# VH-VL binders against q9nrl2r1430to1533, part 272

Target 1, 104 residues: q9nrl2r1430to1533
Amino acid sequence: GGVHELSAFEQLVVELVRHDDSWPFLKLVSKIQVPDYYDIIKKPIALNIIREKVNKCEYKLASEFIDDIELMFSNCFEYNPRNTSEAKAGTRLQAFFHIQAQKL
Short names: E, the ipSAE of ESMFold2; O, the ipSAE of OpenDDE; V2, 0.75 times the mean of E and O plus 0.25 times the DockQ between their complexes.

## First folded at step 17 (VH-VL)

Design b123 (framework fv_nezutatug)
Fold by ESMFold2-Fast, scan of step 17:
Structure b123 (fold): chain C 104 residues (1-104), chain A 121 residues (1-121), chain B 107 residues (1-107)
Amino acid sequence: as target 1 above (104 residues)
Amino acid sequence: QVQLQESGPGLVKPSQTLSLTCTVSGGSIDYGYTWHWIRQHPGKGLEWIGSIYYSGRTDYNPSLKSLVTISADTSKNQFSLKLSSVTAADTAVYYCARGPYTSDHPYMDVWGQGTTVTVSS
Amino acid sequence: DIQMTQSPSSVSASVGDRVTITCKASQSISSYVAWYQQKPGKAPEPLIYSASYLYSGVPSRFSGSGSGTDFTLTISSLQPEDFATYYCQQANSFPLTFGQGTKLEIK
């Protein structure tokens, strides 16, 4: 645990944010623009929330950090049909995450 | 560490309903995972029965049709399988498993130890 | 349903051998395949996901490759603990389907 793990989480979140396919994940889905989202998705999350949790030292285990990132992707695939640009972006970004997360 | 444990009757009579429960510890079924039931007939390979996503969405193997129901009880951190009108062909080891990667493309990364179910009079 | 066919059904090998197991999907599944190892009397354990990524803790002698319809699991230098049955699984569409299994036995 500790400072070195938190630096690794921060580095990974920064890499995810900078990835071309991060656009569906940068912030929470708008309730005004997509009102049914929060009826379907019970645990909404986005990269800005995960980044805040990293900065506040809220992840005690690497598995907790990984779980939040996986929740983000799971929400994407639950709400968005496979052939959408959102789901395609999610598939590519998740593959990138899996490569990086092997170091955690 | 997340652990899954199956429980239920080891012996079920033909035409009755098989009820199995998977108890999850070290993690919450409320997290964005897919929770699966898989079975293995004696001397055979693996057969996917169905799954439930944390949102309550269920997917079932069409070969089992209306015979299967999967449900979740978040207050007990459990999910359950009901298989109605069982026959000797339903004799198998039953596993529960977690799929963490996507609701559309799930892989099973944590498995229970399995519970043996025999359908016999 | 997408049918997954493994080859061979069984293989006999010696410690130190390079072993290759193949899995064919009846239609394209992109890279959505996982591999599992099952020892007698035990639950399956995950080895590989998304065709080529190793699960945490899996020895580097295991590797996966392929895309579309043809997938391969390779064990570069077989160890005594590797004698088991291996299964592939497609995750492209429901119902999820497994290969019939490949039993790896001592020669």
Scores: ipSAE 0.006, ipTM 0.598, lowest interface PAE 12.2, mean pLDDT 86

Design b124 (framework fv_nezutatug)
Fold by ESMFold2-Fast, scan of step 17:
Structure b124 (fold): chain C 104 residues (1-104), chain A 121 residues (1-121), chain B 107 residues (1-107)
Amino acid sequence: as target 1 above (104 residues)
Amino acid sequence: QVQLQESGPGLVKPSQTLSLTCTVSGGSIDYGYTWHWIRQHPGKGLEWIGSIYYSGRTDYNPSLKSLVTISADTSKNQFSLKLSSVTAADTAVYYCARGPYTSDHYWMDVWGQGTTVTVSS
Amino acid sequence: DIQMTQSPSSVSASVGDRVTITCKASQSISSYVAWYQQKPGKAPEPLIYSASYLYSGVPSRFSGSGSGTDFTLTISSLQPEDFATYYCQQANSFPLTFGQGTKLEIK
């Protein structure tokens, strides 16, 4: 983790947030709207939390940042069946992330 | 960097239970990845045995499902394979591996070095 | 179960050659295929995922293509370290299945 890596993490998070397929990932799932989500998903996370961690310099290694992004996608795929708009958005956004993450 | 290391007895007698453990270093087993067991029979290709997701969900090869149990011990950062009622056909190199969890892609990005198991009397 | 069949089972080639290995799925798997390289006495290492995406650190001479049932791994200019056995894997559904392997040997 260096200054260049922190800048790269911020840039990548911004690119993810701006992506058309980011809508399921921008903030934590509402317990009121989706009551069973937190019974199934034990480690909830979203782009706003990851961005906050980047801004607070909580990622010391690129692998820690990548792990949080991958956790976000794995939560999506664990909760949402493959044929849902959420899972389809997640699949496309994850592919975009994998291409961008090669720069890290 | 994440590393995986298999351990367990190299020799097992027929009808006994094979027990193997995979120790993960450089990463946590209860964090967003799927953890797999794969084996390779002498001179043959690869056979997927099963997997465990960080939530505790398991998936097993149907050909082995009645014989296989995969479990995780997060306090030791390990996951384990138990294969019951082994025969000579279970002689193989056993690998543990990590997979990114995706809705569209179940592949393995990090592998252990493999451990040889011989089933013989 | 989805059966993965590789062709050829073995191929002899020289350094600098273009090598193509094919993999056929018994039913459509979209782009859910990965390719691995295995050297004698070593664990498999990932090369390609989602049919065409290069895994981090893999040389650009490796490429993957295909969708549905027919997939191809290409090595554009074979290097000495590329002599190994190559496996395709369907990543679409459980149980996960591998091709039988293609052994790439020195000519």
Scores: ipSAE 0.012, ipTM 0.666, lowest interface PAE 8.5, mean pLDDT 87

Design b125 (framework fv_nezutatug)
Fold by ESMFold2-Fast, scan of step 17:
Structure b125 (fold): chain C 104 residues (1-104), chain A 121 residues (1-121), chain B 107 residues (1-107)
Amino acid sequence: as target 1 above (104 residues)
Amino acid sequence: QVQLQESGPGLVKPSQTLSLTCTVSGGSIDYGYTWHWIRQHPGKGLEWIGSIYYSGRTDYNPSLKSLVTISADTSKNQFSLKLSSVTAADTAVYYCARGPYTSDHYHMDVWGQGTTVTVSS
Amino acid sequence: DIQMTQSPSSVSASVGDRVTITCKASQSISSYVAWYQQKPGKAPEPLIYSASYLYSGVPSRFSGSGSGTDFTLTISSLQPEDFATYYCQQANSFPLTFGQGTKLEIK
């Protein structure tokens, strides 16, 4: 907790957004383009929402922040088959996240 | 490994409807992917015709107007293209292809070998 | 519709050469470009997606770069099997559109 942990969350989200593999995760999936997504994925989330939650101080514990990031990856792997570009990007970005999250 | 194979008549007369089928093996058409039709005119580049999602939603190239219909038969693991009122300009190699189902990115990772269609009297 | 323009339309090169092919979108497409290789009588094969990610099994001599409107495919050291036609595709919005193709020929 505290101000220093919120600054760490912001720094990590910025690094995730800047990562080449962030493209499937920058914003919520379009209901118009992907009509079944919200029938399958019950807790949709994206990096823009996580960043907004960080800015509003909605994470009380580092575990809550980590849970939201992991939910984002879990949603990706639940919806997208393993050999898709989305799933491959998610796998690489999740590995990057796990390395960076050691600091939290 | 997933494989796609086009099938169709090869020769179609002007004003008739062109009907092509793509048979998918090694994977199911019923979840997580988009299925596309692309064509290539003799000596020219690639033109996207349209796609169908596993949900049944279709998207078509507006340049083909109301002439195109794409449908899926999950019981046969096939999806099909119908192009009505064909002319000599529709002479091309027709490909079916698979793409990821995403709001932001529409590339194609598996292609059929293509089937040649000639429109001639 | 987003127009994709490739340059050059053709290039003659020798085995071992470094070759670059450029693709320009008529409006910004972020990083949503794919590249395909097509050999005579064959279907296109995917090389790159999202501007810079190699598809599984594609040799490391292939690389992609760019964002917004300007994209480049580079082959760092041409091999005999690389002589083919290359196409870029915008993967951002419908209708999906391809560049006109770049034919890579033996010098």
Scores: ipSAE 0.000, ipTM 0.551, lowest interface PAE 14.3, mean pLDDT 85

Design b126 (framework fv_nezutatug)
Fold by ESMFold2-Fast, scan of step 17:
Structure b126 (fold): chain C 104 residues (1-104), chain A 121 residues (1-121), chain B 107 residues (1-107)
Amino acid sequence: as target 1 above (104 residues)
Amino acid sequence: QVQLQESGPGLVKPSQTLSLTCTVSGGSIDYGYTWHWIRQHPGKGLEWIGSIYYSGRTDYNPSLKSLVTISADTSKNQFSLKLSSVTAADTAVYYCARGPYTSDHYAMDVWGQGTTVTVSS
Amino acid sequence: DIQMTQSPSSVSASVGDRVTITCKASQSISSYVAWYQQKPGKAPEPLIYSASYLYSGVPSRFSGSGSGTDFTLTISSLQPEDFATYYCQQANSFPLTFGQGTKLEIK
């Protein structure tokens, strides 16, 4: 299962990266641009880190992969007020993820 | 696709204020990117002037900080540069550019075509 | 401010050659380096971000490497359209700073 599972995780991460609403999630939030981010968010994560973990075969269960993606969205909603462009992008991308994740 | 276009006067007199505008199309300046001004003196390299974040926060090159103001008008999807007390040394091609909203992707992925500014009496 | 120094300032090469351009930061910048190509009369075009990642559409003959203070841009087999000026940029600290540029010209 492992080879097919890695392919499925890689395919989903690529689809998320290519989505128009991925821009807040591509890489870790800059401390220079957002100085208080790391005071509020205790477990930062981004799509580039998740992709690297997939490529290094660090996910043993689909639930671990899903948990990291959900953490990414939770961080977005915790830091960003609901009416921000980041929160709106996160809401749409999370909905897209939930549809795609049904295949995992 | 996102496109950036600079506009403003091509000739400015010494001691006056240079005002340039960058118009963004195909995307919103309200979307959490960092928006930059860069210039290039004739026959020389690139110099970062400053940036504005979608939140309104600005960062300026310390060598220019007392002379530079960058602002954004989200209703027009534009951001602008004002450089006060110009001299012949401010003659350059001025570019606006977009940078991603992340710690690792500060590369400027979209650039305007550039606008030439000459400071002369 | 972090200074970026490129070597060489200019290089003459022939089509098919392997060309290497180096960039040195005055302080550690991790992997926060971008590379740009600029042709006469044009705006810079992005090639590489975070030291080694190619932008979509950039030919695979371009590659980047390095971390800390020393970075390299390599063109594995030079093509006619590659004659241009190349710039590195550090993205670690404000102010953002560029190298002085390397002009790649026909031998």
Scores: ipSAE 0.006, ipTM 0.573, lowest interface PAE 13.3, mean pLDDT 85

Design b127 (framework fv_nezutatug)
Fold by ESMFold2-Fast, scan of step 17:
Structure b127 (fold): chain C 104 residues (1-104), chain A 121 residues (1-121), chain B 107 residues (1-107)
Amino acid sequence: as target 1 above (104 residues)
Amino acid sequence: QVQLQESGPGLVKPSQTLSLTCTVSGGSIDYGYTWHWIRQHPGKGLEWIGSIYYSGRTDYNPSLKSLVTISADTSKNQFSLKLSSVTAADTAVYYCARGPYTSDHYGMDVWGQGTTVTVSS
Amino acid sequence: DIQMTQSPSSVSASVGDRVTITCKASQSISSYVAWYQQKPGKAPEPLIYSASYLYSGVPSRFSGSGSGTDFTLTISSLQPEDFATYYCQQANSFPLTFGQGTKLEIK
């Protein structure tokens, strides 16, 4: 409980951003290109927003950081059918995240 | 920690709409989880009815799709099942359950105790 | 829909026996299988997810294996509390489907 490690959060976000499967998650989905996204996804988030929150010291607990990352994956799986390249990338990146998060 | 409990009428007349509610305690209807309805006919196995994500996105068993509606009320920490035009074949124990959204974790890890519904005139 | 077929439909066993229950999917589902235990008058309890991973609190005598279409649940040394009905469930695609159940009975 209650681990507060901003440096560890930054390192983990950098590792996620650099992963081959991060492409669906780097920034918020375009409303112009995907107009129904924001009708379906009520709590949008992306790695650029999470990284900004880390830089602004908005995460007080490791659980808050982990919740935002899991929300990002959850949004991906909610919007994208399971056989899509987005959902497959999300599944692989989430598995990578779970391994890396053991260091938190 | 998280507990689910079904509630609704134990007896419903044929052709009416069955309405059941699942109340979630010890946790929130939240991102990362899918909330399911499953039923079990007397002496038979399990049948998945459908599911809802907290945002309102639903998936239904095609065998029941035209008859079933699942909805969520996050302010009350509840999700509900409506099954229209019921017949005696809808007599079953109805369960609500929680499952993860990830494809590698589709097991349902928390279940309600079940509520018995009898369709009879 | 993906059909899940369990065998046997029932099995009689004694405490201490090794019991194996099999589940076959009508098409490949990778490793996306969960297993549940249901005791009379109770809700199902989860045992295994993704074919081989035990849920927290599940005794180590339970194990799962398989991929593609063929999956097994094994109880290495049957205990009195294990007499129940067991269900497999595919998690590959909607609709989610269960096997018909295997009833494990005392011999």
Scores: ipSAE 0.006, ipTM 0.588, lowest interface PAE 12.4, mean pLDDT 85

Design b128 (framework fv_nezutatug)
Fold by ESMFold2-Fast, scan of step 17:
Structure b128 (fold): chain C 104 residues (1-104), chain A 121 residues (1-121), chain B 107 residues (1-107)
Amino acid sequence: as target 1 above (104 residues)
Amino acid sequence: QVQLQESGPGLVKPSQTLSLTCTVSGGSIDYGYTWHWIRQHPGKGLEWIGSIYYSGRTDYNPSLKSLVTISADTSKNQFSLKLSSVTAADTAVYYCARGPYTSDHYYLDVWGQGTTVTVSS
Amino acid sequence: DIQMTQSPSSVSASVGDRVTITCKASQSISSYVAWYQQKPGKAPEPLIYSASYLYSGVPSRFSGSGSGTDFTLTISSLQPEDFATYYCQQANSFPLTFGQGTKLEIK
């Protein structure tokens, strides 16, 4: 709880941001670049939004933080076909996240 | 920090292909951004030509779609514009620019200094 | 294509004045508008994104407002470095389109 848990969430999100496969997840998908994204994805999220929530102390439980990260990956796999660079990056980054999340 | 620099010939003959390159420094073109070409005619009008997402996806102005090709070379940290069958109407200052990949905070936040292209014989 | 129309085409003002520039979209673009400042011989520089958010490093005397089809850029107290041409740009759909520009010049 408290300060130590928030520090752990911040450390993990920083590690995700620095990972080579974070590029599809750094910011919300552009409506201009991907016009149909928001017709398909009803709960958009990205690492910058999650990091802001950590900074504002909006996560009371580790499960809430994990749920937002998993939502980000679920959105990726729902929108992007499995053979895309985005989906492949998501698969690798999700595996990295699952290993790191065991420490929470 | 991130800087963009246009390069290419300043003079192109009518009916030929205009080729311009944008060199990016201080950041990678394969990092979560879109990379754009914009031109400004002598009459002050700004016209969006097209863009390339770092994944290779391209979007072109429909008025130019059959004439324009944008490509990226991540090993050189460059992206390029080819505009075929040019006419005097293509005389303009050409800018390359960066746009963020975001749904609610779109803008062209870093611009090159621009390169002047004149189409004449 | 979405047409962006700016008003006025030019405005003359003095240092310390409040200046407003308007931009009208031919169809609703929600809040997907950006504003740029361009000085002679230089590339445009971003001022505002998503109608009302200041780009990093832009002085607080600049503000944006509006939604739907009508947007406004306001400079609350003109400084000498603010004399330039201002452009709005819609970011709602392709192709991206710009207003014709508003030239802000010394009275």
Scores: ipSAE 0.006, ipTM 0.573, lowest interface PAE 13.0, mean pLDDT 85

Design b129 (framework fv_nezutatug)
Fold by ESMFold2-Fast, scan of step 17:
Structure b129 (fold): chain C 104 residues (1-104), chain A 121 residues (1-121), chain B 107 residues (1-107)
Amino acid sequence: as target 1 above (104 residues)
Amino acid sequence: QVQLQESGPGLVKPSQTLSLTCTVSGGSIDYGYTWHWIRQHPGKGLEWIGSIYYSGRTDYNPSLKSLVTISADTSKNQFSLKLSSVTAADTAVYYCARGPYTSDHWYFDLWGQGTTVTVSS
Amino acid sequence: DIQMTQSPSSVSASVGDRVTITCKASQSISSYVAWYQQKPGKAPEPLIYSASYLYSGVPSRFSGSGSGTDFTLTISSLQPEDFATYYCQQANSFPLTFGQGTKLEIK
């Protein structure tokens, strides 16, 4: 743990947030905007929640951080058909994440 | 700094279509946000008209659904409201507003200055 | 539709006073309430979202509380710039609905 690990996770989250394809992932999906989302997705998560967990030092291992990011992408692909702008954005952002995560 | 500005005719005749445009400057309407129309009748509270989602999806107030259309033109960084078959009851100040794209809760963090529309013969 | 009822419709207060405004939903909306401030001739500005979270830049004298059907906005020490109309809004279901407004006037 410690400041260096926190800084690495924070840097990666900031890079994800700033990416053009982050828009589906910035905050939790709205229940009123997408009423059936929470019937399908059992463990909702978004970048703002992950960033808060980083800031509170809740990730003890890099694998826990990676698991939450991967859950976010998994949720996107489970809910959204492959031809949607959400799924396409998720695919590109996930590829970007995999490259950046190599340094963790 | 992101700013919203409404534009359109201040006077519309009964039975005609009200057309308003919101111009977004300093940001893109494609990413991160939903874009809303809200109106305020003279001396009354606020009424949500509808929204357009980043994906092009629209949601409308059921009381207005058959009369309202919201569209976006990303090349001009604008979104627009069309309200058909207007009556004197549609006289109001019309605001465009920004909300978060995805949220566990809705709120409007940025508003245009509002444009006054009077429906009168 | 979820009806939002604000009370009082108007309140007169002096600078330095503690002011409380209440909002009641016709059915449970969990914590999905936002509060706005509107000055004459101006657009509303956000104050609070999710019942109790201050919007960025809002002074700490503003606070929100409540869950379910009963919600409160409190201004702990009223300042001259706080004289305005305040609105609550539910975000639990479409259509999004607002309260009727509470006008805060100088005594």
Scores: ipSAE 0.005, ipTM 0.563, lowest interface PAE 13.4, mean pLDDT 85

Design b13 (framework fv_nezutatug; at its last look DockQ between E and O 0.27; V2 from the best seeds 0.00; counts 0 for: pae O 7.8 > 2)
Fold by OpenDDE, look of step 18:
Structure b13 (fold): chain C 104 residues (1-104), chain A 121 residues (1-121), chain B 107 residues (1-107)
Amino acid sequence: as target 1 above (104 residues)
Amino acid sequence: QVQLQESGPGLVKPSQTLSLTCTVSGGHIDYGYTWHWIRQHPGKGLEWIGSIYYSGRTDYNPSLKSLVTISADTSKNQFSLKLSSVTAADTAVYYCARGPYTSDHYYMDVWGQGTTVTVSS
Amino acid sequence: DIQMTQSPSSVSASVGDRVTITCKASQSISSYVAWYQQKPGKAPEPLIYSASYLYSGVPSRFSGSGSGTDFTLTISSLQPEDFATYYCQQANSFPLTFGQGTKLEIK
């Protein structure tokens, strides 16, 4: 597509991706690296998928966008113990997101 | 923009039950968040009362003398606080707040404006 | 319960000053500390989470540091709008607890 002004959703996704704590969430978890992940997490999602949905204008409501982001964090906290780097990163990133989401 | 608003009687008699409701707007009570009640005695600091999760799970401050009950009505996008057998010590500004859902760490990133509750005969 | 001992209870400072507020936990809480700013008649507003991360929109003159038991909130150059009461909070375990607060007053 052509160059255009980013929507609020696009901007927020960019901010999330650029955040230092985004590394657990950039892409879907590898089944090879984490064989049991998809046995536990039934609705996998990641920032690249969310970004794609934004690009395709699949989110008609802010609540739909927020739901996917929250799902992403929920998955992280469901699978990762609290003392893991992933969970810690998720905690911080989610706090960041919640503040940014107020602008939507 | 997500906003929280406390509501309920500003005056409660001793031994009665304090009842407050927090209404969430611009967002929804859903997974990914925890919902908190905090109070502040006049001229004093902040005291956490309890929290409720989307699952309905609750955590309460064990130091409170009054019986605490926190509940949520997701259909109304509200969660509530009940303190039974109140005394003058329960006079405070009561805040509801929202924080991120985590396994074991809890911050409050959105607050209501607070509502004053006075316990007096 | 984890106690958060905040100091000083009050501090007088002038615009442009560097101000430091400390919070000490009764036991290690890793980096799970938040800082809030509260102005008279208003609800607390979040400044920092996880000891050192600023919430969006918080001026860069605010900073937080520390881990384990000792934590610090610093305002590098005090502005008029910064005069308020500040609270630390441990987010490590229940019951959640706050520091006693530090009232930052104009000198």
Scores: ipSAE 0.014, ipTM 0.682, lowest interface PAE 7.8, mean pLDDT 91
Fold by ESMFold2, look of step 18:
Structure b13 (fold): chain C 104 residues (1-104), chain A 121 residues (1-121), chain B 107 residues (1-107)
Amino acid sequence: as target 1 above (104 residues)
Amino acid sequence: QVQLQESGPGLVKPSQTLSLTCTVSGGHIDYGYTWHWIRQHPGKGLEWIGSIYYSGRTDYNPSLKSLVTISADTSKNQFSLKLSSVTAADTAVYYCARGPYTSDHYYMDVWGQGTTVTVSS
Amino acid sequence: DIQMTQSPSSVSASVGDRVTITCKASQSISSYVAWYQQKPGKAPEPLIYSASYLYSGVPSRFSGSGSGTDFTLTISSLQPEDFATYYCQQANSFPLTFGQGTKLEIK
């Protein structure tokens, strides 16, 4: 990825963070508060980590950035039943992401 | 870009087990997507066979559930289809596909090229 | 199982024509419909997800609409490369099901 792609990744992450439904995804889930989470989720990730990777230019391809964002949503749906506030927020934020990602 | 390629025998005899493999390149099968098998019968439409999630969870078409197994080998970045006790009705082009994992809906955004399987005595 | 009934089964049209293809679900599927284009000897290609959103790289002459049970794919000005078979897919629940296809042929 060039400088143009990196600024697009940053802008998209900022839009995700600002979205009302970002609250389950801002930081990694606490092992103390949710002890079984890391027994179920093998590759944890959150928006703060993705934003740090963008800032450090760690994504070489747009597909790598997209895969991390999709993994974040997939972890939410794998751990949380679909009737929970977390899964519903994830569904709405993922739909927003799919629309914004078309602009990449 | 992620690419999918089906492989396996093109001819299978009745009552045998059909075994197909989908090899994934440009991405990882355990990274958060859902992986599908779909078939297309001669002169007919498309039929979903089943899916395997990045976590190893599976869902199967109820019409095939007792006959179908979908599995993954993360070390080879492959997922596979086994369909037992095949008949002529199982003659089709078989596709593997990928979709985003969502909580309540399922689309296929990447497809393999397809492989033709004929069931004949 | 949710049945997807596609109409028409075939259509003959000329370059430049406006073409509509419809898909009807046997029960409500909200907006959870995808559309695919399949050319002879090729795998299906994704066109539209969630009834109305185009995948990246899909020409703007393609559009989709609908909610509930009735869905439409429209090609506003048919091009030579658009002669293919089109499938709708309900994405709402397992088992995933497809329409029987609509073959779009040169008149």
Scores: ipSAE 0.655, ipTM 0.903, lowest interface PAE 1.4, mean pLDDT 92
Fold by ESMFold2-Fast, scan of step 17:
Structure b13 (fold): chain C 104 residues (1-104), chain A 121 residues (1-121), chain B 107 residues (1-107)
Amino acid sequence: as target 1 above (104 residues)
Amino acid sequence: QVQLQESGPGLVKPSQTLSLTCTVSGGHIDYGYTWHWIRQHPGKGLEWIGSIYYSGRTDYNPSLKSLVTISADTSKNQFSLKLSSVTAADTAVYYCARGPYTSDHYYMDVWGQGTTVTVSS
Amino acid sequence: DIQMTQSPSSVSASVGDRVTITCKASQSISSYVAWYQQKPGKAPEPLIYSASYLYSGVPSRFSGSGSGTDFTLTISSLQPEDFATYYCQQANSFPLTFGQGTKLEIK
């Protein structure tokens, strides 16, 4: 991991945050509003946590950054049925991510 | 950086259970993704056997469903294939692979090197 | 099950040639096809996903196209290291299925 890799992660996470389909991923799921989420999802993550890790230079390799983003999508599809608004947003955002990740 | 490595007995007798293990390094099987087993018969094409999600959920090829079990041991960072009641038709190179967890499509981005299994008495 | 049929089964070509391999699905799979390259004694290596997107590190001479039932892999200028068998895979429906393979030999 170098400065160029960190700058690329910063650029990509900002693009993800600004994407129209980022709304299910901006912050951790509320335990109060979705009580069973944390019974099903054992490793919760969201874009605000990933962005903080990028800003603190915690990703040494592109693979570590990609793993966190893929965990976020895996959690979405594990919890949410395919035809929910969350799963549909996740599907579009993940496709966008896969295209952008080829630059890493 | 993630690597997958298959291991197994090499030779299995007809009617016995074939057991194969995939050891993952550079990543964790319970962190995300979909983890797959694929085989290739001698001189033939590829056949998808089944998958296990990071959550422990499984999907199997219907042609093999009654004979196949895929499981994960997160403490060892391994996932395994058991194929019961094997015959000579199960002779193949067996691969483990990883792909993204998606809502509606399934690709295999990282593959192990493969392990040869011969079913013979 | 969705059957994937490749054409041709084998092809022999010279370095510098443009080579095309086709793959036909027995029912519509949208753009959910992947292409893999397999060299003798090695595991398949991914080349393309979602019909046209290259995986990181794949040379730009490889390209994919198609949607629905008809898909094509093209190598614009064949190189010696491209000797391999190529497989398409439908990623749309369980069970996941592969084409029978196309063996590419360089003269």
Scores: ipSAE 0.721, ipTM 0.900, lowest interface PAE 1.0, mean pLDDT 91
ESMFold2 (binder alone), look of step 18: mean pLDDT 91; pTM 0.945

